# Designs tried in a protein design chat: VH-VL binders against Protein FAM180B (FAM180B). Part 3

Target 1, 160 residues: Protein FAM180B (FAM180B), of Homo sapiens (Human) (q6p0a1)
Amino acid sequence: TQPHAGQPMDSTSVGGGLQEPEAPEVMFELLWAGLELDVMGQLHIQDEELASTHPGRRLRLLLQHHVPSDLEGTEQWLQQLQDLRKGPPLSTWDFEHLLLTGLSCVYRLHAASEAEERGRWAQVFALLAQETLWDLCKGFCPQDRPPSLGSWASILDPFP

## First folded at step 1 (VH-VL)

Design f5 (framework fv_firastotug)
Fold by ESMFold2-Fast, scan of step 1:
Structure f5 (fold): chain C 160 residues (1-160), chain A 124 residues (1-124), chain B 108 residues (1-108)
Amino acid sequence: as target 1 above (160 residues)
Amino acid sequence: EVQLVESGGGLVQPGGSLRLSCAASGYSISSGYYWSWIRQAPGKGLEWLARIYHSGSTYYSTSLKSRLTISRDNSKNTLYLQLNSLRAEDTAVYYCARTGRVYWGSGSYYMDVWGQGTLVTVSS
Amino acid sequence: DIQLTQSPSSLSASVGDRVTITCRASQSVSSSYLAWYQQKPGKAPKLLIYDASNRATGIPSRFSGSGSGTDFTLTISSLQPEDFATYYCQQYGSSPYTFGQGTKVEIK
C-alpha cells in the first residue's frame, strides 16, 4: 500500500471520446513498483498477482531470459546492439529491451557495495541512456551517434 | 493485498432501485485491471453483470438491458452498481471482483479477487 | 451470447480419485480465454485456472486445465477433502462473459 513516487497517468479520451486501454499502465505498475533484485542479481517481479497477469508473465520471461544478470553480459549485449544498429529508430523489441536493460543497471547500481563495481555499472548505464536518447530523437536532434562501449575508456563521471 | 467489501444489500421492494457499494483496499481501482459485478441467485449459478475499467468505459450484460449502471469514485476507491426496476428474479448475492487486465490492447477478463458478497432480497 | 455447458452437473467421488469436469462452448472461445473457479457453500468463488491452462497463484498442482476452441477440461489428479465444492467455467472471449451451470463434486 505504498504510494508510487509519482501518480500514474489516467486514461484520457482523445478526439471523439476514444478511451485508451490499460496495458501501458499495467506495465508501469510492474516496472515502477513491482521489481526487485534476486540473490543472483536478476530482476524479478515481487508481486505474484502482478506476475500472473499476461503482461507480467511476458515481462518475467523477458527479465529471466533476455535481460543480462551480470556486468559482462550487459556489456556484451550493449556491444551487440551497437554493432547491429544502423541508426534510429530501434524496433519496438530492441527499444523495450534497451529500457529494461537500463532499468536493471539502475537496480544493480543501487545494490553495488564496491566502488569499482558501482563505477562500471554507472558507465554502462550512461551508454544505455545515450542509446535511448539517440533513439528518442528519431534523427531530429542535433546530437551525434552514441559512442561505442570501447570509446568510453576515458575518465567518465561515475554518475550521469 | 487486495480486499473488496460489498455493502448496500438487504430487503428491497419490487419496482424500486438498489445501489450497491464495493470498497477496495490495498489497491487503487484507477490503476490497472477491470472491475466487475457478478451475482448468484440462491442455489443457482453465477451471472456476470457489468465491468468498468480505469478510463470509465463500461460494458453490460444484455440480459439486464438498460436496468444497470456501473460506476466508480476514485477518491473513495469504491465501485458502485445501480439496479433499477427490481423484480423477484433479482434476488441474489452480489459480488464485486477484480477482472483481468488489458495486454497491449487485448484483455484477460477472469476474476482473480472477489469480495465476500452482499445478499439482496427483492420481496414485498 | 456464448453458452457454456458443464458435464457432469454433479458427481460423487472419494478422496484420492481423479476427477475430470468438461466445459463445452456453443461457439469457439477466442484465444482460449476460459477460466475455472471453485466455490464452497456460503463463500465467494476462488480462481483456479485462467487462459484455459494457467494455474492461479497458490493453487495446488493437482489442479490442471486444458482445451481450446469449444472443448475445455478441468482435472483434479488426486481429490483431497478440501476439494469437495462446486466448480464453474467462465469464458471471456466475447462479451457478455458467461459462466457454465456448475459441477458439484460431492463425497461418495
Scores: ipSAE 0.000, ipTM 0.452, lowest interface PAE 19.6, mean pLDDT 78

Design f6 (framework fv_firastotug)
Fold by ESMFold2-Fast, scan of step 1:
Structure f6 (fold): chain C 160 residues (1-160), chain A 120 residues (1-120), chain B 108 residues (1-108)
Amino acid sequence: as target 1 above (160 residues)
Amino acid sequence: EVQLVESGGGLVQPGGSLRLSCAASGYSISSGYYWSWIRQAPGKGLEWLARIYHSGSTYYSTSLKSRLTISRDNSKNTLYLQLNSLRAEDTAVYYCARHSYGKTYGMDVWGQGTLVTVSS
Amino acid sequence: DIQLTQSPSSLSASVGDRVTITCRASQSVSSSYLAWYQQKPGKAPKLLIYDASNRATGIPSRFSGSGSGTDFTLTISSLQPEDFATYYCQQYGSSPYTFGQGTKVEIK
C-alpha cells in the first residue's frame, strides 16, 4: 500500500500557517516570472521572496522533491502514475505534478545533445501530455480517450 | 541491424544461481532503448521478467523481484540476468529483447533464446 | 497487475479465412499501449502490432489491430499458410508488463 499520493490545491506540505489561502496573482507571478532553469535544466524559483509565499513554498517543495531531475526518474514516476491511476480525474496535486513534470521534460528535451536521449525525452513528454489530455477530457470528450497529436496531424494532413 | 544473442543456459541444480548474457551487436546498449528479459516454460506462454534502461534504471516482475537482478556492461555491449534460488519451475527458454522508441515500447528485436533446465 | 485474457485460446481455420482474436484487460490499458506478437514453434516472438493499431515494419497489410481501454482485437483478413502460429497480446501501459495466455491458430 502507498501513502496518500496527492494533496488538494489549497493544502500545504511545507507546514505553513493556519490561514494561507492561494493567491492567484502570486501564482501567476511565480509561473510567469519566478521560474528559471538552472545550468542543468532544472526548474527552480529564483526570487526568494516569491518562494517564501504560501504558493511559492508549495511549488518549491513540488519542484525540488517531487518533480524528477532526470530521464529515468521521470519514466519511473510516469509508470507509477499509470499503475496507480484508475481513471480521471487526478487529484489537484497529481495534476500539478504532471504539468510541472511535463514542463521539465520540454526544457530538458531542448537541452539534450544526444539524439537518442532527445528522442526519449520527447517520447516521455508525449506520454505525459497524453495523460494530461486524458484527465482534461473526463466526462467531456466522447472518445474513450483524447486524440493524440499524431491523430490531429492525420486529420489536418491526410497526404503527408 | 540490431542482433541479440543469449548465452549461459544449460542444466542447473535446484537452489543454484543462473547468470545469462545477451550480447548486442549493431547498436549500443547505452543508447536510449529499454531492454527486457522474457521467459517461456516448455509448452507455456510468455512471461515478462525485467527491463533496464540505458542509464541502468531497472524494473522487475513482482513475483520474481527478490530473485532477479538485471544489469549491463556497456564496455562489452552485453545485458545480464541473474536468477537466484533456482526451482524446477524456472525451467524455460529465456529471451532478451529491445523496446523500440519508434514503436512506443514494442519489442521489435528478440534474441533466439537460451534454454535453462533446472533439475537434479 | 493487469491480467490479459485472450479469446479464443485456440481456433482451427482454413487458408483464406478471416481470423479474429480478442484480448481483454482486467483494467484499462493506458494510451492503448498494447502489442501483438506472432510465435512459431521453436522461434522467438515477432512483433506484429504496437500501440494497438500500428503495424510493425515488414508486416503484411492483412494483419490489423484495433481497440482501446479494455478491449483489443487482432484481425487477419485472409489467412495464409505462413500465419499458422500462436499469437500473444502484451500490455506495456503499466508495470509489470503482462502477456495474454496466447491463441493458437491451427490448420483445419
Scores: ipSAE 0.000, ipTM 0.470, lowest interface PAE 17.7, mean pLDDT 76

Design f7 (framework fv_firastotug)
Fold by ESMFold2-Fast, scan of step 1:
Structure f7 (fold): chain C 160 residues (1-160), chain A 119 residues (1-119), chain B 108 residues (1-108)
Amino acid sequence: as target 1 above (160 residues)
Amino acid sequence: EVQLVESGGGLVQPGGSLRLSCAASGYSISSGYHWSWIRQAPGKGLEWLARIDWDDDKYYSTSLKSRLTISRDNSKNTLYLQLNSLRAEDTAVYYCARGRYGKYYFDYWGQGTLVTVSS
Amino acid sequence: DIQLTQSPSSLSASVGDRVTITCRASQSISSRYLAWYQQKPGKAPKLLIYDASSLESGIPSRFSGSGSGTDFTLTISSLQPEDFATYYCQQYSSKPYTFGQGTKVEIK
């Protein structure tokens, strides 16, 4: 019936250092340039010259149109991430989207003037961080339960 | 060739139960896809009912969750939908649809099976 | 639940016309997680567009999608006889997945 090619949209499925996603590199480069919240609660790139480069325009697209500026939108993205737990590792786009959404939560947390609002952003950030750990753990951890800090406690003693 | 064929529709009495089947061919339902049941009342739009993933995770429309059960049988390469406590508003064409795992749009649909709930 | 409203509910057009259908969400759609389907009488829906603007394999290039946030558009650049059908948008940003009410494209 439908003889279409169902090519995936992600750029990674082979693995290995030669085919690592480039999104984290682009994010770190742009984070060094500085981000800030606008009056609408959206993250934007402070440096307009950097924002005009190809990676800057790509990040601006993500921040303006895809990273939620409100709690409700962030919770919707969180629900989708939870549905992806037992699938393959997130695409470069979805992983970058996850990281930027988490960063947005941190900025919103620090900008919040009320303890109640701050607590809600902190909670959502913690859940997004958990999903990040799930995705990084794919292929190495049991897929039926979240990663635990228990196995790391004896290794990462803060006062060894 | 990828094909989904629904069956089990027909005339059902109000208060009864219905079990629909969706036979998949051309690929294994234990492969990395998701499958959903979607219905369409005569002359109306589409309503998502339930989803089952290749790893047997199940998700339901909250308004219908108490009346629906989605399942599959890998040996028969078949998906199922059980709907209980049938009402006149359950009259619809019921579709089985597949999607690529990770994104919940539907790239392949069966032909549909008509369910009529009437006394 | 996210409600999707399509405009217009129906339209009449001639072969060769440019047709535009809009889909408005009751709240912002994350990551442009919106798809468009075509349905002909007595047939199952057929996927046309996913992620708001990505053309499904095998679909003619006269179909295109655009939009983000709450406002999305499906465009048929030059309507063909086989394009007379009902079109639906669908969001997959949150469960339950929801569809628009549909837009009927009829011959003039």
Scores: ipSAE 0.000, ipTM 0.493, lowest interface PAE 16.0, mean pLDDT 79

Design f8 (framework fv_firastotug)
Fold by ESMFold2-Fast, scan of step 1:
Structure f8 (fold): chain C 160 residues (1-160), chain A 120 residues (1-120), chain B 108 residues (1-108)
Amino acid sequence: as target 1 above (160 residues)
Amino acid sequence: EVQLVESGGGLVQPGGSLRLSCAASGYSISSGYHWSWIRQAPGKGLEWLARIDWDDDKYYSTSLKSRLTISRDNSKNTLYLQLNSLRAEDTAVYYCARKGYYSGRWFDPWGQGTLVTVSS
Amino acid sequence: DIQLTQSPSSLSASVGDRVTITCRASQSISSRYLAWYQQKPGKAPKLLIYDASSLESGIPSRFSGSGSGTDFTLTISSLQPEDFATYYCQQYSSKPYTFGQGTKVEIK
């Protein structure tokens, strides 16, 4: 069988062959306060120490090699949404890539100063969010209706 | 290793029809990927014709949609292309190829191709 | 539809030459959706480069790809006898999938 995208990453040794346990709090800190846009519009990890942890190295690889850095690249990735919808549920690696692409859109939307550019990033983010929800629903959600962002948010809300 | 072998080409008369086969080995066509037919007229470039997904959804080139039917037989692990109302311009080598959705989004592997000649 | 135009349509070169082939898209495409194929007479196309710059396993390092937006380039750094063939660029960002018209690399 063909190897899955990202499988070589799971066997990568960190720190010269030493493996460090994955810590959820480190991951949260990276996502909450450790990311910024560089001058090329790519999302990167600002804190070198956090970037050197096991979760940080995994995120660095995803950001460097798999997340589009510009609007055109992200919009063209959307052209694959029909094919994404047709495929089986995404691998963990591919799903993480999709989530980070969405996060990149949010950063770019926040940084946009012109109404037209802001509108385009918002549209792209909304479409990516809908397709992410659709992928999560494969095999679990009703087959006769596509998921919507509003209904999905309501399902996850502990206090409707 | 996945291999594709096309067959069913040959000399056909204008106005007739043909059915091409693509036998796959090393991977089940119903397990994943999508599978396409691509043709190449003598001395010319490549033209995508049709795609069938592992779940049997089908897509066609707009210019040829009315004359093409793509299908598959899971028990034989074989893809088919039916082309009707044949014209001289349909003379070409016909290839089948595999393509991925999110990863492996390029065409690989390809079959060796089968030549179709439309002539009286 | 996205149209791909290759330049030149043909070229004559000698073994050891550096060969450059350009592919221009009618609209901007991400480098993630551009591939290069080599085709020899009587054979199916063979993948060389995917995602504009990623070398396919088993392909010699003398082949390289670059580019973004509308302009993409395939380079052969030192042409070998087995490299005389027709080369095609292909986009897979949207249906219909389209190919360039081809560039024939001939012996000088």
Scores: ipSAE 0.000, ipTM 0.507, lowest interface PAE 15.2, mean pLDDT 78

Design f9 (framework fv_firastotug)
Fold by ESMFold2-Fast, scan of step 1:
Structure f9 (fold): chain C 160 residues (1-160), chain A 122 residues (1-122), chain B 108 residues (1-108)
Amino acid sequence: as target 1 above (160 residues)
Amino acid sequence: EVQLVESGGGLVQPGGSLRLSCAASGYSISSGYHWSWIRQAPGKGLEWLARIDWDDDKYYSTSLKSRLTISRDNSKNTLYLQLNSLRAEDTAVYYCARSRGYSYGKYAFDIWGQGTLVTVSS
Amino acid sequence: DIQLTQSPSSLSASVGDRVTITCRASQSISSRYLAWYQQKPGKAPKLLIYDASSLESGIPSRFSGSGSGTDFTLTISSLQPEDFATYYCQQYSSKPYTFGQGTKVEIK
């Protein structure tokens, strides 16, 4: 039994900079050239100057403290997300957690050396992508037909 | 690099109160991570006391929670621990330490201060 | 509270030896949330291993961890002079976080 006080989905805000508008250009630069997988398997921002901006600081907090870095944590959070399917659309913060967790899975999939581990990251990514689509459909899509991503597993197959 | 420096130790009277400080440098404590106090009695093992997160959530050891208060001052980038009703068994080196949180190494302590010795004696 | 018991409490070894230290939990540790630390006299502990088997950045590859559930092991494959120290396991599966009593690795 682990404590759930710091679970990503329980976070609702980032302190300090909430009143400042984000510059789309800065966010694009962070995503384009600012991220790398560290030796421990966690995504981090390479440029300390970019990391010190409000959007960079916010992204760093999400990546370091709220986005799971291991398979077990990611699989556990995925199960929690599935329980929220019946509720209202995710908050902006939780939706960002979902998107960044998916991005982390892609980096970990690329770095994985074992076929089994690669397959598990691909599966988790596919399921997170389904949850993303499901959340976007809340209030708009038929409730009797959940979104389907088709053959995501074939796209992410480690043996093309 | 991140550094933690404890202060406020020394000789304290039984029944009194202790207030320790942990000055952080190289990182703003309000920007991330989780920050704990851990103590070690002379020749003994380690005992976790309390944790405060970047967002001010607080957690305490069940055996000491009635006597402990953890806090921080963002403007001074400093963590505090207050321990009341001091006893001889509170004699220990007190460390402050950082942990990465839920998604990255969980609550393992990756950076530690040097520690400050507290002796409770009359 | 989860109690952690280390074995042995102390051991004597020579440079080049393989050293194995075990940590047993009074109840199952979730998701392998267990860390290992090294402490030298007069110094703060240093993180070696987290999540039972993940090597902390900057730590020599001769250190390794394994285990799950209630039984965990720290191994030093070829003991070096700087490795003589006390080693502690720690669980973060539930609060309060708890440490083992420590294992002292000393010169034979």
Scores: ipSAE 0.000, ipTM 0.481, lowest interface PAE 15.8, mean pLDDT 78

Design l1 (framework fv_libivirumab)
Fold by ESMFold2-Fast, scan of step 1:
Structure l1 (fold): chain C 160 residues (1-160), chain A 119 residues (1-119), chain B 112 residues (1-112)
Amino acid sequence: as target 1 above (160 residues)
Amino acid sequence: QVQLVESGGGVVRPGRSLRLSCAASGFTFSSYGINWVRQAPGKGLEWVAIIWYDGSNKYYRDSVKGRFTISRDDSKNTLYLQMNSLRTEDTAVYYCAKGYRGSYYFDYWGLGTTVTVSS
Amino acid sequence: DIVMTQSPLSLSVTPGEPASISCRSSQSLLHSNGYNYLDWYLQKPGHSPQLLIYLGSNRASGVPDRFSGSGSGTEYTLKISRVEAEDVGVYYCMQALQTPRTFGQGTKLEIK
């Protein structure tokens, strides 16, 4: 399949939630069909036809322009989210962005060959997971405190 | 119930034009890519063209490029194939076929409409 | 373009006996996501094509258990465990990995 150069990228509003009953199923197909980390550290959709659906185009736009490709950008985005956040719940846009940023961290973590770099990605993912957990419990978390970095690190980087 | 109904076929001379329509019902038309597939008398299936669910991508068989144009009108749940400069080798039954989530496997097909190009 | 080759092109079977149709692609249809982008269709005499098997081995809704698809990469097989009169028609494989979509030549199944 060939994209047309110069074709408008988003003819509909980027802001807003996933509204259609069928759209969540397409999103799961996108995730199952595989996201791939390219040589530049960008997460992209492998299946070009799946990328051409409305959820796919939206996801591609998010991955290209809103999901950071490097560690410092990811940390900066997380800090900005925390600074602007007024508490749970997050908007659908912010929650989707949070999940995709976390997914990007997992891909980068497993692609990293250096222990120090791997540790840094695991740390950032743990902080993103903490934000996700707080949003999911709507301010009433089952525990007095969120999981520690050590708890999440063991899941992301298990020992052989 | 999912239904696809083609129309617009006929008998024409070489060089003329026809516009095929495919009326869809029973599913969310705007969520799926749709294909045109043709079959010449006594021959096999031959893919012609696709339009993806949002109209962003259109692809054609090389032999029809520049002559055929695929389009859709989601407000009418209708797919179109504008066929210009028709040739005798375009003689076939034309089916519209619904893709599953884009242009994957074709889970539903129409009844077909016959196009005959002869002198 | 990916070329699809079917074998045999014609098959005559006694009712109740098995049938097997092969489909080969000029390049692998196995995607990195683990799916084989090969589908099977049946066109009964005077009817439109209908989906039988999608993504290599999954039976479409309403398709009897006697139909099965197998294979990976460049070699695929459609099997009918016990052929019935209603199975008469032309069977096509199609690759869905790339555009243009390409079909095999078709295999005509007849009853003896």
Scores: ipSAE 0.000, ipTM 0.480, lowest interface PAE 17.9, mean pLDDT 78

Design l11 (framework fv_libivirumab)
Fold by ESMFold2-Fast, scan of step 1:
Structure l11 (fold): chain C 160 residues (1-160), chain A 119 residues (1-119), chain B 112 residues (1-112)
Amino acid sequence: as target 1 above (160 residues)
Amino acid sequence: QVQLVESGGGVVRPGRSLRLSCAASGFTFSSYAINWVRQAPGKGLEWVAIISYDGSNKYYRDSVKGRFTISRDDSKNTLYLQMNSLRTEDTAVYYCARGKYSGWYFDYWGLGTTVTVSS
Amino acid sequence: DIVMTQSPLSLSVTPGEPASISCRSSQSLLHRNGYNYLDWYLQKPGHSPQLLIYLGSNRASGVPDRFSGSGSGTEYTLKISRVEAEDVGVYYCMQGLQTPYTFGQGTKLEIK
């Protein structure tokens, strides 16, 4: 059953292609070279062919409608996610949402020109990374102490 | 040889306290999460609490929250369960059990120690 | 909390015949990492519980190959292909997906 996501839109023929790539390979291509920030701060899929695959369409839905484009929205979603952590483990949809929101924070961190703005994106990313680790390890990681916020900021924001 | 040996059980009246110990040997104690699981007379198994390998994470079943405290002393290879405000429904055999891969399944169990809470 | 339900609650088997025990969870135990977080334990009379099967289908060390675990999501089965006298005891399934970890009510297996 799908508790969080609606049914995806049906794919149309891509013209000449009978076999579609498996989901893991397509996700790798999307994450490797397929994403960019627009002028509004929203992540979008650059390649329309990749966006038209089954995993690409699901990713586009998450990016357009569920991944926040600004700091305030990201902080609000983080609060909701932390509440969900007390309940059942994250669904595949929610976990992908978590990963994509974290990726968005990394893009915003590198695009930010002011140190204060970069610091806030780094802080939110560190908290999202902690939630990711808690879900992956079910709260019992070999390293239960995540890196400090300062450590995350230095890793994600090297001087140009 | 992996061994877990529980002790500290006994007969007490409601409202009293007991501290259970689980002495571990035959493995690197500090690398494993450890659980407490209990079994009331003639009843099934009931999970009580877990402590992570480094002691930073602790989780409890709701009915014992605020009354029971799980802790560990890695220098003594010993796990503890401090049980305060005991109730008749806490009467059970208490087992410690080693968690594999961050506590997800229990590969070794102790012999158990009996706690009886009677009025 | 995840509720675990076992069926049957008891069964009697002639030695050498097969036995099957089912376990149902109130929500899926299939994690996004691809593992089913269901384990099977056996408690022999007068003994502590012992691990039989972990993460759905993996036999624990020293467990005979006559024991097998199968299933995914919310429905799981423990099968014993040929029951032996030493298999007598109470069988429990447990979900290890989230705290509180929860056990089924147990299935008592006896020899006819």
Scores: ipSAE 0.000, ipTM 0.497, lowest interface PAE 14.7, mean pLDDT 79

Design l12 (framework fv_libivirumab)
Fold by ESMFold2-Fast, scan of step 1:
Structure l12 (fold): chain C 160 residues (1-160), chain A 120 residues (1-120), chain B 112 residues (1-112)
Amino acid sequence: as target 1 above (160 residues)
Amino acid sequence: QVQLVESGGGVVRPGRSLRLSCAASGFTFSSYAINWVRQAPGKGLEWVAIISYDGSNKYYRDSVKGRFTISRDDSKNTLYLQMNSLRTEDTAVYYCAKHGYRYGSAFDIWGLGTTVTVSS
Amino acid sequence: DIVMTQSPLSLSVTPGEPASISCRSSQSLLHRNGYNYLDWYLQKPGHSPQLLIYLGSNRASGVPDRFSGSGSGTEYTLKISRVEAEDVGVYYCMQGLQTPYTFGQGTKLEIK
């Protein structure tokens, strides 16, 4: 009884499926259900039912085992990332890891009680954000400029 | 083997058009921004245009805006430069050049160049 | 536009002697990410340009260790510790901080 290839998986199968997931919508629900810092400083998903889905388990794995839980580890990850500037573009895995590390920094920054610690988390977050933008641009980011005065009225008209 | 090869250069009169091509091989063409750089006889290097990795952003040297159009066809691993309303000052060897490093804008791979001569 | 100025525009060096080329930018090339967006290229006679140094001080793959880049902000230097015959050509600095990307005028290195 080998697994059958190219056919739909048994719907009772644990952990497996051949269908393309609707990951963005499920991820929004995971974020909407809320993330929180545990006593050890790691992010976890509050809603256990959502955490037990395939996207939830993958996110839990990334948060638990791959996102640094302290400032020193996050600074080391940033330095390693910067050292890779000669290498190929980030893999999808590395890019997701980068985004989740940045999200973790925001939660830690909010939870920090001392000004020096808060400053260090803010600095690391800013540098991770810059590395993220650089990788997304593949070495070339569009020139940043505000719209012309005439364009501002048309852009702002739809806002309440 | 990582390579860029330009073609399409020639001798034309002012006001005419040429289309340059740059064929890429040996790397994932669709992952990188690519530039056109030119060099007039006996002169230095002059940046001409860039196209982002996904083709959504294009920037040009002021003197070629409205006359030159950069484009790419990732299915053919080929970069193009459509040059309209050519002027004698556009006479140069035209190189295509790739960004080679993830966080740097350094041009790590250059083509062999194709010669464009605009002469009356 | 960022203006790049090289000095000297030409130099002749006896084999084995050091060489130094300066590059100045009209505004800082130091980005908030900590990188200096200044690259050095060599164009050997009859050849395409080739990358020597990227992001201020990083030597490109295959480039001999006699080449080094230094500097930050608006002042940069390319040094060759011991010039060899194969180093003949025109050296260019380039800023990659913003478009339009701009090159220095070039420095021609000749062997005596």
Scores: ipSAE 0.013, ipTM 0.576, lowest interface PAE 8.0, mean pLDDT 79

